# VH-VL binders against Vacuolar sorting protein 39 (VPS39): the designs that were tried, part 4

Target 1, 267 residues: Vacuolar sorting protein 39 (VPS39), of Arabidopsis thaliana (Mouse-ear cress) (q8l5y0r16to282)
Amino acid sequence: PARIDAVESYGSKLFAGCYDGSLRIYSPPESSASDPSELHQETYVLEKTVAGFSKKPIVAMEVLASRELLLSLSESIAFHGLPNLETVAVITKAKGANAYSWDDRRGFLCFSRQKRVCVFKHDGGGGFVEVRDYGVPDTVKSISWCGENICLGIKKEYVILNTANGTLSEVFPSGRVAPPLVISLPSGELILGKENIGVFVDQNGKLLQTERICWSEAPTSIVIQNPYAIALLPRRVEVRLLRSPYPLIQTIVLQNIRRLVKSNNAV

## First folded at step 16 (VH-VL; from n3 with heavy chain S53T, light chain N93D)

Design r2
Fold by ESMFold2, fold request of step 23:
Structure r2 (fold): chain C 267 residues (1-267), chain A 122 residues (1-122), chain B 107 residues (1-107)
Amino acid sequence: as target 1 above (267 residues)
Amino acid sequence: QITLKESGPTLVKPTQTLTLTCTVSGFSLSSYYVHWIRQPPGKALEWLGVIWTGGSTRYNAAFMSRLTITKDNSKNQVVLTMNNMDPVDTATYYCARDYYDWPGVYYYFDYWGQGTLVTVSS
Amino acid sequence: DIQMTQSPSSLSASVGDRVTITCKASQDIDNYVAWYQQKPGKAPKLLIYDASNLETGVPDRFSGSGYGTDFTFTISSLQPEDIATYFCQQYDDLPLTFGQGTKLEIK
């Protein structure tokens, strides 16, 4: 019934962030009955609706399992304790943020708003402190940590922001049709989107390998779940093995989809 | 070593369907984009469309109701089909490879076929 | 669609002359411009990409410049083999579009 803009899983449960600002929690049924004459699949059952979870649509969510936190992006960026969803922090400066990246190892958050990139650090007690902010030449369309630096997709190009001195280093142009898409690998390297092609670069945006990963269409988001890369495409999801030659493992056709949204492809 | 070659009919009657085949050598269609471009006699080049490595296509809106681009990677062939030909469609038709240096995907062309002139008349 | 307006439409010059051709884009296209040479009955040959970068194997008498909407292509010293039609192409957005061409002749 409600438009869903963000989805995340926590344990056996499914969280759905809705356009009306509610958070819906779905669980597998405790048990199910089936009609003997029909074939049925078990469907997740709505367990709980948290009305007024945010004032604005929930655009993205990310479960930070190692810290027992849920990150949400709506009017701003907020952190909620798991499993009870109590708000533990709201990043007031992130009001109007359009993209973010979380570095779980260091407890660092970066986000973009207007022509700014801001960095916050988790202080271990549920609070966040500002570390630095930077000016950038235009609105950031995709953002991800690359080591201690930040890779940005701006307009139709990729750049690396050096967090120590604030300088931008050019990488290469993105696609002409699809917007920039920056994806972190667990190793700290990156995949940068150019239309349906994913280009592998090191933490400085330089050649890592010449072989590229190719989807059937330009993905709007990609999740890395070793050994798989999972891409959301128009009307379907593709799963590929993240090993040369990156074969297609599975295709899931999605009808009447608007998009599948996971926390800007951080994993 | 890298080559593209257009083949197909050179004379087509109005209303007929044109089918041209671009046969490539020296590179894999699974790794590089291929475009179709035409040039009417004495006129500017017109971009028709592109087929991406994954098989998806993008067409010039001016032609898209009549165009289909397909490929068969194992046969090294990219096929242009254009319906309902008209004398104004008389042109030299080229296939061209998107520029190949890493990281790829440039939308300008370093290797072109020799072109094939297609005349549309009764 | 992005229109590429090229001038002049034709140009007569002597061997050794400096020739300049311009293209104007209907909107800001950064430096996403390529220049091609096309001899009669042949496919275009790429000379310049990203407005100013010389393709490998292209003589250094060819050059390009520009950013935004206004782009220039220059032959510093015309040679007899440079007789051709020259085109600009934008690749900032689809559809890809080409200038009308400049026919270069010896006078």
Scores: ipSAE 0.714, ipTM 0.875, lowest interface PAE 1.1, mean pLDDT 87
Fold by OpenDDE, fold request of step 23:
Structure r2 (fold): chain C 267 residues (1-267), chain A 122 residues (1-122), chain B 107 residues (1-107)
Amino acid sequence: as target 1 above (267 residues)
Amino acid sequence: QITLKESGPTLVKPTQTLTLTCTVSGFSLSSYYVHWIRQPPGKALEWLGVIWTGGSTRYNAAFMSRLTITKDNSKNQVVLTMNNMDPVDTATYYCARDYYDWPGVYYYFDYWGQGTLVTVSS
Amino acid sequence: DIQMTQSPSSLSASVGDRVTITCKASQDIDNYVAWYQQKPGKAPKLLIYDASNLETGVPDRFSGSGYGTDFTFTISSLQPEDIATYFCQQYDDLPLTFGQGTKLEIK
């Protein structure tokens, strides 16, 4: 079987984007008991493989439930109808994109391609319209909507891109060990990774001085499942309460974990 | 007042293990990274490693096989253990705090211990 | 590892003189450079961070500049109390590395 590089949840199913461009669909076991207060490890069963879903490796996927679309990042950014998975749109300009962020509320897509940041708006149907194209000084490593602005990880620093005028403002330097990590919160705030620290910033990139999450290790990803923040660390997962002082709730030691996915109050 | 103080043996025999303790005050180890740095007499500073607030460590690869850094937040102590000491390891050993500026973690040092000279000799 | 080549290794100057020390990085490290002062028998003291930012409480006769690979530390008017060894340090990547140091003496 091909290497899985992307995972996403759709209802009770799991989508696995593979290196060979195939999409694998997994279903949960019938006897699965869902406890919203606990993390569950379940053995999913392969239901279907869609060969040739993409021509290149699938790097990332995101289910846009409100629009019944699946976003895939591969050679470009594509949108697929759910549940049939027909291609609805391909963002041609996103060819070579390395990161993206979707604003579901406003229907905006931003993505980075080398030293460019582009913004597209969903037209409500099957189309997307380009609305902005910004040049930035360095290759973008991470990207996330931050209110109406865009938070970028560039080199070893976080910056806010003002979408109105294209101006960049520095937030703070990132760590030296972990790559930039930008996590959007439902509140509109962001968690910015700095080694084992998660730093809270508002939609304007302003530091929330009293807000920080301290992980035991530098997380590679964070999933927000209110009221918890779930971090993927080397060889384990940490669950912390997303409320000051952000105490450790649970540690789950797991080997060979590559992805965290939020699904129906389960991870 | 912020202080760091190194303590441990000042004389170690070759092949023996060095254990140094850095006792800190005025700040919490749960909030600051602590580094170990050494300086051979009359020579440049050499970074050995760092222990993060969560207990994770990063080491200079040159010492990875011999060096261990641990800490006890409740005791305000960071411990450096270096195995198989050699006369070439003779140096003043410092513990230092990672620079403080919210959110921190900048990898330069605002507070240092006074250092302790460790001589490796038979 | 990133090498920090510091020059000169030693320097003698008179009180009131302008003193300049340079540090060259083996690769582009942006502005991730700190400068320290180490007096005899003492631990290093942070003077400059981010290549050009003066640490709080440090006299303004000390300054730093540079970006990329070439960095400069300057004492605009040397004072007797400035007798020390000065070190540059990069924190662009681990392991952290220091320059060889510049021993500064007063004539």
Scores: ipSAE 0.433, ipTM 0.798, lowest interface PAE 1.4, mean pLDDT 92
Fold by OpenDDE, look of step 16:
Structure r2 (fold): chain C 267 residues (1-267), chain A 122 residues (1-122), chain B 107 residues (1-107)
Amino acid sequence: as target 1 above (267 residues)
Amino acid sequence: QITLKESGPTLVKPTQTLTLTCTVSGFSLSSYYVHWIRQPPGKALEWLGVIWTGGSTRYNAAFMSRLTITKDNSKNQVVLTMNNMDPVDTATYYCARDYYDWPGVYYYFDYWGQGTLVTVSS
Amino acid sequence: DIQMTQSPSSLSASVGDRVTITCKASQDIDNYVAWYQQKPGKAPKLLIYDASNLETGVPDRFSGSGYGTDFTFTISSLQPEDIATYFCQQYDDLPLTFGQGTKLEIK
């Protein structure tokens, strides 16, 4: 099968964005589709492949359930209607975008392209309106909403972009051997990764705690499923309690795992 | 008082395996990264690798095939193992603590062991 | 790997002299440079970090500057106890790398 670069969950189905620009849709066996609360050992089956879903590799997807949209990041950022997957909108200015963050509560999209950060707002229909365009001093590697502000990983540091005035405030340097990782918490706080360490900050980049969350290795992604933080490590998944002192709850050894996706109390 | 101390054989034969132990005091290995650095006589310092607080490691690619770093937090010990030693590996070997300023670690070294000279010779 | 080219390899100066050592990185490494002092038979001692920050307890006659690729270490007034070899180190990326060292002697 084609290389899968993005995974997302939609109801009981799994969406797999592939390197060849195809979208593969997997579904549970018919017998298991009716009760998501039951643990099943049955294998998902390929339901269909949408060839040519994108012209370039699909690098990320996100289901916006409240809006019945699928966000895809590839050559640009596109929105597709669910469940039919018709293209509803394409953010032309997002051509070449490398990262994005969606604020579902406010209906805001921010994305980075080269040394620019753009903000678009969903108009409530099928359209998006550009709201802001910021210049930043270096290429953005990671991006996430943090309240009304935007947290950026620029080169090897974390900064907060004030969306009201466009000013940047430095938080701290990121790690040297792991990519920047910004995780939004339901509380509005952020966890910023530095190597195998997670640091808690507020929307302004202020350190909130004197304690840190420490993983066995530098995680590539973290999913928050209260009260747990679930981290994807190179060869394992670690589950830690998202409360001080952030103890290790479980380690799951997995082979060749590349993505974690949260859906309906499942990961 | 913060201390690091290297211990192990000072003489190794070619093709044999070197095992050095760094014993630390005054701090916890669960809170600090520990590095290994070596220095051939009269030459520059060479970074070998690091072990993180969680036990993860990174190695200099030049030594990756021969080098292993492990630790036991409860014993306050970091262990370096290097296979297939050669006379060119003759050097003073140091363990060093990564500089710490909460919340970050920074990959420069505030405390060093005294170093142990390892000679590789027949 | 990031190369740190240190100059000069050796230096002789008189007590009270201003001493300058330079280190050039093979690529832009921001301010991720440390400077160490190593006396004979001893481990290196951290003097400067982040290119220009003086380590706690280090005399203020020691200083560092630079950003990007060119870095400078300075002793404003050389003292007899400063006889040592000095090294720069980058920590922008792994592997960590050091300069060749500068052996400092007093005339």
Scores: ipSAE 0.028, ipTM 0.621, lowest interface PAE 4.3, mean pLDDT 91

## First folded at step 18 (VH-VL; from r5 with heavy chain S31D, light chain D50Y)

Design s2
Fold by ESMFold2, fold request of step 19:
Structure s2 (fold): chain C 267 residues (1-267), chain A 122 residues (1-122), chain B 107 residues (1-107)
Amino acid sequence: as target 1 above (267 residues)
Amino acid sequence: QITLKESGPTLVKPTQTLTLTCTVSGFSLSDYYVHWIRQPPGKALEWLGVIWTGGSTRYNAAFMSRLTITKDNSKNQVVLTMNNMDPVDTATYYCARDYYDWPGVEYYFDYWGQGTLVTVSS
Amino acid sequence: DIQMTQSPSSLSASVGDRVTITCKASQDIDNYVAWYQQKPGKAPKLLIYYASNLQTGVPDRFSGSGYGTDFTFTISSLQPEDIATYFCQQYDDLPLTFGQGTKLEIK
């Protein structure tokens, strides 16, 4: 089976972006008319494989539900209409981009490529307009909007790029083992990774609180689904409540998705 | 007062397994990384490994095949286990606390134990 | 592994002298350097971090400088209690590595 590097949900369906460039669509099985009073384990079933969805591995995806678009990062950044997956836009300048961040409220896209950070704005139709292009001192490892500015993880440091004038303001060093990881909170504040520790800062990079969220390993990615933080670790997924003391709610050991699995539900 | 104290055998025979315990006081193992470092007589310090707050470990590749670091937060103990000891492993063994301040862990050490000399010989 | 080459291996100076010790890294490590003092029979004590920042409680006669590959540790006015071996440490990458040490004696 193909290596899956990106996963997103849309309605009842699950989209999996694969290393071979295919997009796999999984659906829940048809439910029985009666669900008896016994425990059930339900596995999504493969509905469709879109071979040749991209020429290169699909590295990241994001469903933009409010706009009925699927954003994908592979050979470039592309936007597809939902549910039919028709290509709406391809950001030609994003060829070779390694990271991006989408600001859904404003319709702004930023991405990094080599030693550049570029900003595009969705025009409300199917197109995107370039806003600015900035030079940065090295390749960007992690990128996220922070207000109207952009927080970047470069080398082993965190900096904030002022989008109005292009200046970089230093925040603090990241970890020595794990690459920098920038995560936006719905509040507009940030979690900055430092090994297995998540540090809470405001949009200017100043400490919000002394208590930190601690994972059992250094996450490779974190998604925020209020009130939860969901971290991908080398061997598992951890779900923690995004409220002090950030208790562990669930651990999901990474298993073959073609197999029935027992898991706990969390609210 | 912040303290770290190494304890365990001072003499070990070749091929035996060394077990050292670092007992900490004045701070919580859930908040700080703890490292093991050794110093062979007359030589430079050698970093052996670290245990993170979450319990995961990172080891110096030179030792990783025979080295295990574990901890028990409730006992305030970090344990070093090193298999197949050899006379070249004769050294003073230290545990040390990683600096932890805003913004977080740094990989340099603000407090060290007093060290325990372990001699490996017949 | 990043090698830290420290010089001199030993030195002798008088009380009040300015003492300088250097470390050279085998690759660019920005300012990820710490300096330690180790007295005979004791564990190292942290003096300097980030190449130039003085640890709390350390006298201001101690200082550090450098960026990239070349780092300098200075005692501006040597005191009798400063007799020790001094080590640099890099923390840019694992494994953490240390200089060979400089044994400081008073004349």
Scores: ipSAE 0.551, ipTM 0.797, lowest interface PAE 2.5, mean pLDDT 86
Fold by OpenDDE, fold request of step 19:
Structure s2 (fold): chain C 267 residues (1-267), chain A 122 residues (1-122), chain B 107 residues (1-107)
Amino acid sequence: as target 1 above (267 residues)
Amino acid sequence: QITLKESGPTLVKPTQTLTLTCTVSGFSLSDYYVHWIRQPPGKALEWLGVIWTGGSTRYNAAFMSRLTITKDNSKNQVVLTMNNMDPVDTATYYCARDYYDWPGVEYYFDYWGQGTLVTVSS
Amino acid sequence: DIQMTQSPSSLSASVGDRVTITCKASQDIDNYVAWYQQKPGKAPKLLIYYASNLQTGVPDRFSGSGYGTDFTFTISSLQPEDIATYFCQQYDDLPLTFGQGTKLEIK
């Protein structure tokens, strides 16, 4: 089977974006399909393969449930209707984009391409309108909305991009080993990764005078499932309570973990 | 008061393993990275590796194959183990605390141990 | 690895003199440079970080400047107690690396 590079959940189903550009849809076993609230321990079964879903590998996907859209990042950023998966929109300017962040509340998409950050707004239908285009000093490695601003990992530092005036404000240097990692919290705050440390900042990039969250290793991704933060580490998953002092709740040692996906209170 | 102190053998034979212990006081190993740096006599400082708050480590590639750093937070101890010692490894070995300016993880050092001279000789 | 080329290797100056030490990085390291003072038989002492920030408790006669590849450490008025070897350090990338040091003596 093709290598899976992206995973997303839609209802009880799992979407797998593959390296070959195909989208594989998996469904739970019949026994588990009746109760989506249950922890699924059974092997999902391949329900459908959409060949040629993208021309390039699917790097990331995100279900925008409120809009019944699937966002896919591959050669560009595309939006697909759910559940039919017809392409609704393609952000042409996002060709070559390496990261994006969706603001579901406001319907804003920001993405990075090389040394540019672009902002598009969903028009409520099937279209998107460009609203901003910012130049930044270096290639963006990570991007996330933080209120009306955008948090960027650039080079070896985190910065806040003021969307009103395009100015950048430095937050702090990132680590030397782990790439920048920006995680949005439901509260509007962010967790910024610095090696094995998660630093809490507000929408303005102000360091919150709270304790740091410390992982055993540098996480490659973090999923927030209140009240827990779930981190994907190189060889395991750590679950920590997202409350000071952020104690370790569970460690799951697994091999070949690729993605964490939040769905129905499960990861 | 912040203190770091290296302890261990000061004489090691070639091919033997060096084990040094850094005992810290005044701060918690759960909050600070701790580094090991060595300095051959009359030479420049050489960074060996670091142990993170979570216990993960990063090593200078030059030593990765024979260097291990571990710690016990409850004992306030960081341990350096270096295998297959050679006379060229003769140096003063330091443990040093990573500078802490919120949020930390700076990779320069505000507090050092006094250092311990380790001589590798037959 | 990032090389830090420090100059000069040794320096002799008189009390009250202005002393300047330079460090050149093999690549652009922004301002991720620290300077240390090491007295004989002692561990290094942090003097400067982020190229120009004076460590708390360090006399203001010590200063640093630079950005990118060229960095300068300065003692505005050399004092007898400043006899030491001084080192620059980069922390832009691992492995952390140091300059070869500048041994400072007083005439």
Scores: ipSAE 0.867, ipTM 0.936, lowest interface PAE 0.5, mean pLDDT 94
Fold by ESMFold2, fold request of step 19:
Structure s2 (fold): chain C 267 residues (1-267), chain A 122 residues (1-122), chain B 107 residues (1-107)
Amino acid sequence: as target 1 above (267 residues)
Amino acid sequence: QITLKESGPTLVKPTQTLTLTCTVSGFSLSDYYVHWIRQPPGKALEWLGVIWTGGSTRYNAAFMSRLTITKDNSKNQVVLTMNNMDPVDTATYYCARDYYDWPGVEYYFDYWGQGTLVTVSS
Amino acid sequence: DIQMTQSPSSLSASVGDRVTITCKASQDIDNYVAWYQQKPGKAPKLLIYYASNLQTGVPDRFSGSGYGTDFTFTISSLQPEDIATYFCQQYDDLPLTFGQGTKLEIK
């Protein structure tokens, strides 16, 4: 089987973005689920392989359900119609982009490449229009929308980019070991990583609360599945409640798991 | 009063294992990183390693094959274990508290122990 | 590893003199520098962090400056109680590294 670098779900289907640039679509057998109130094991079967979906490995995907689009990050950023996967737009300026953030409410995309942050807006059809292009002092290691502004992890610090005037405001330094990690909450507030510590800040980068969420190691990624925060650590996954004092609910020891995936069938 | 105090043997023989205990007071080990640093006579301070609040450790590569840092939060103790001691390891050993407030850990030290001299000789 | 080269290694000065100690990093470390005072037989004491910020309770005769690779620590008017060894520390990257120290004595 093909090496899988990105996973996303759409309805009952599972999309797998592969290292060879193919997209595999898995679905449950038609008679596999019987009672919606009870969990059961589903054995997904390969429904379709889209060879040549991209020229380069698919490194990230995101379903934009409200717009019936799939966002893919490979050589560039591309948008595909759902369910048929027809290419609707390719953001040619995003060639070589290493990180992105999507604001679904406004239809804004921001991404980073080299020492630039670019903002595009979905025009409501199949197109995207460039809104702004900003210079930043170094490569962006983590990026997230922060209200109408953008929070960036650059080198070893967090800054907020004011999209109206292009200025950068310092928030605080990140850790010395772990790279910066910006995580948006459903409320629009942020968790900023500092080694194994998650610091809660508001949309202006100001301390939201004095209590921190503390992991046993520095997370490489965090997925928010309310009321839980799910962190990928070097050898395990930790699940904690997003409620003070953020108790550890579960530890899952990993072998060869590459990505966290949200699902209605998740633990 | 925030204090750190190193305790353990002051004399070890070459090849022996050194075990030093840092006993802390006035703060919780679940909230602060603790580091071990040593100073050979007449030489600069050398950072040995750190234990994070969650128990994970980072070590100076020069010592990592011989070095273990552990802690017991309920006993307020951080323990340094260093195997295969050699006369060049003769030094004053310190434990130190990492700064922690806003925005968190910083990797500079607001409180140090008084240090304990460990001599390695046959 | 980032090398911190501190100078001078020792210094004699009179009460009231201005004292300057320098620390040079082997690479750009922005302002991630701390300065410590260690009196004989005592624990080190933090004086300055982020190159120029005074720790709470530190007299204003102590100051620091610098950015990038070149850093200075200054005592504007030396007092008798300032006899100590002073050293810098970088915290831009692990392993944490220290200057060799400057032993300060009254002339």
Scores: ipSAE 0.567, ipTM 0.801, lowest interface PAE 2.2, mean pLDDT 86

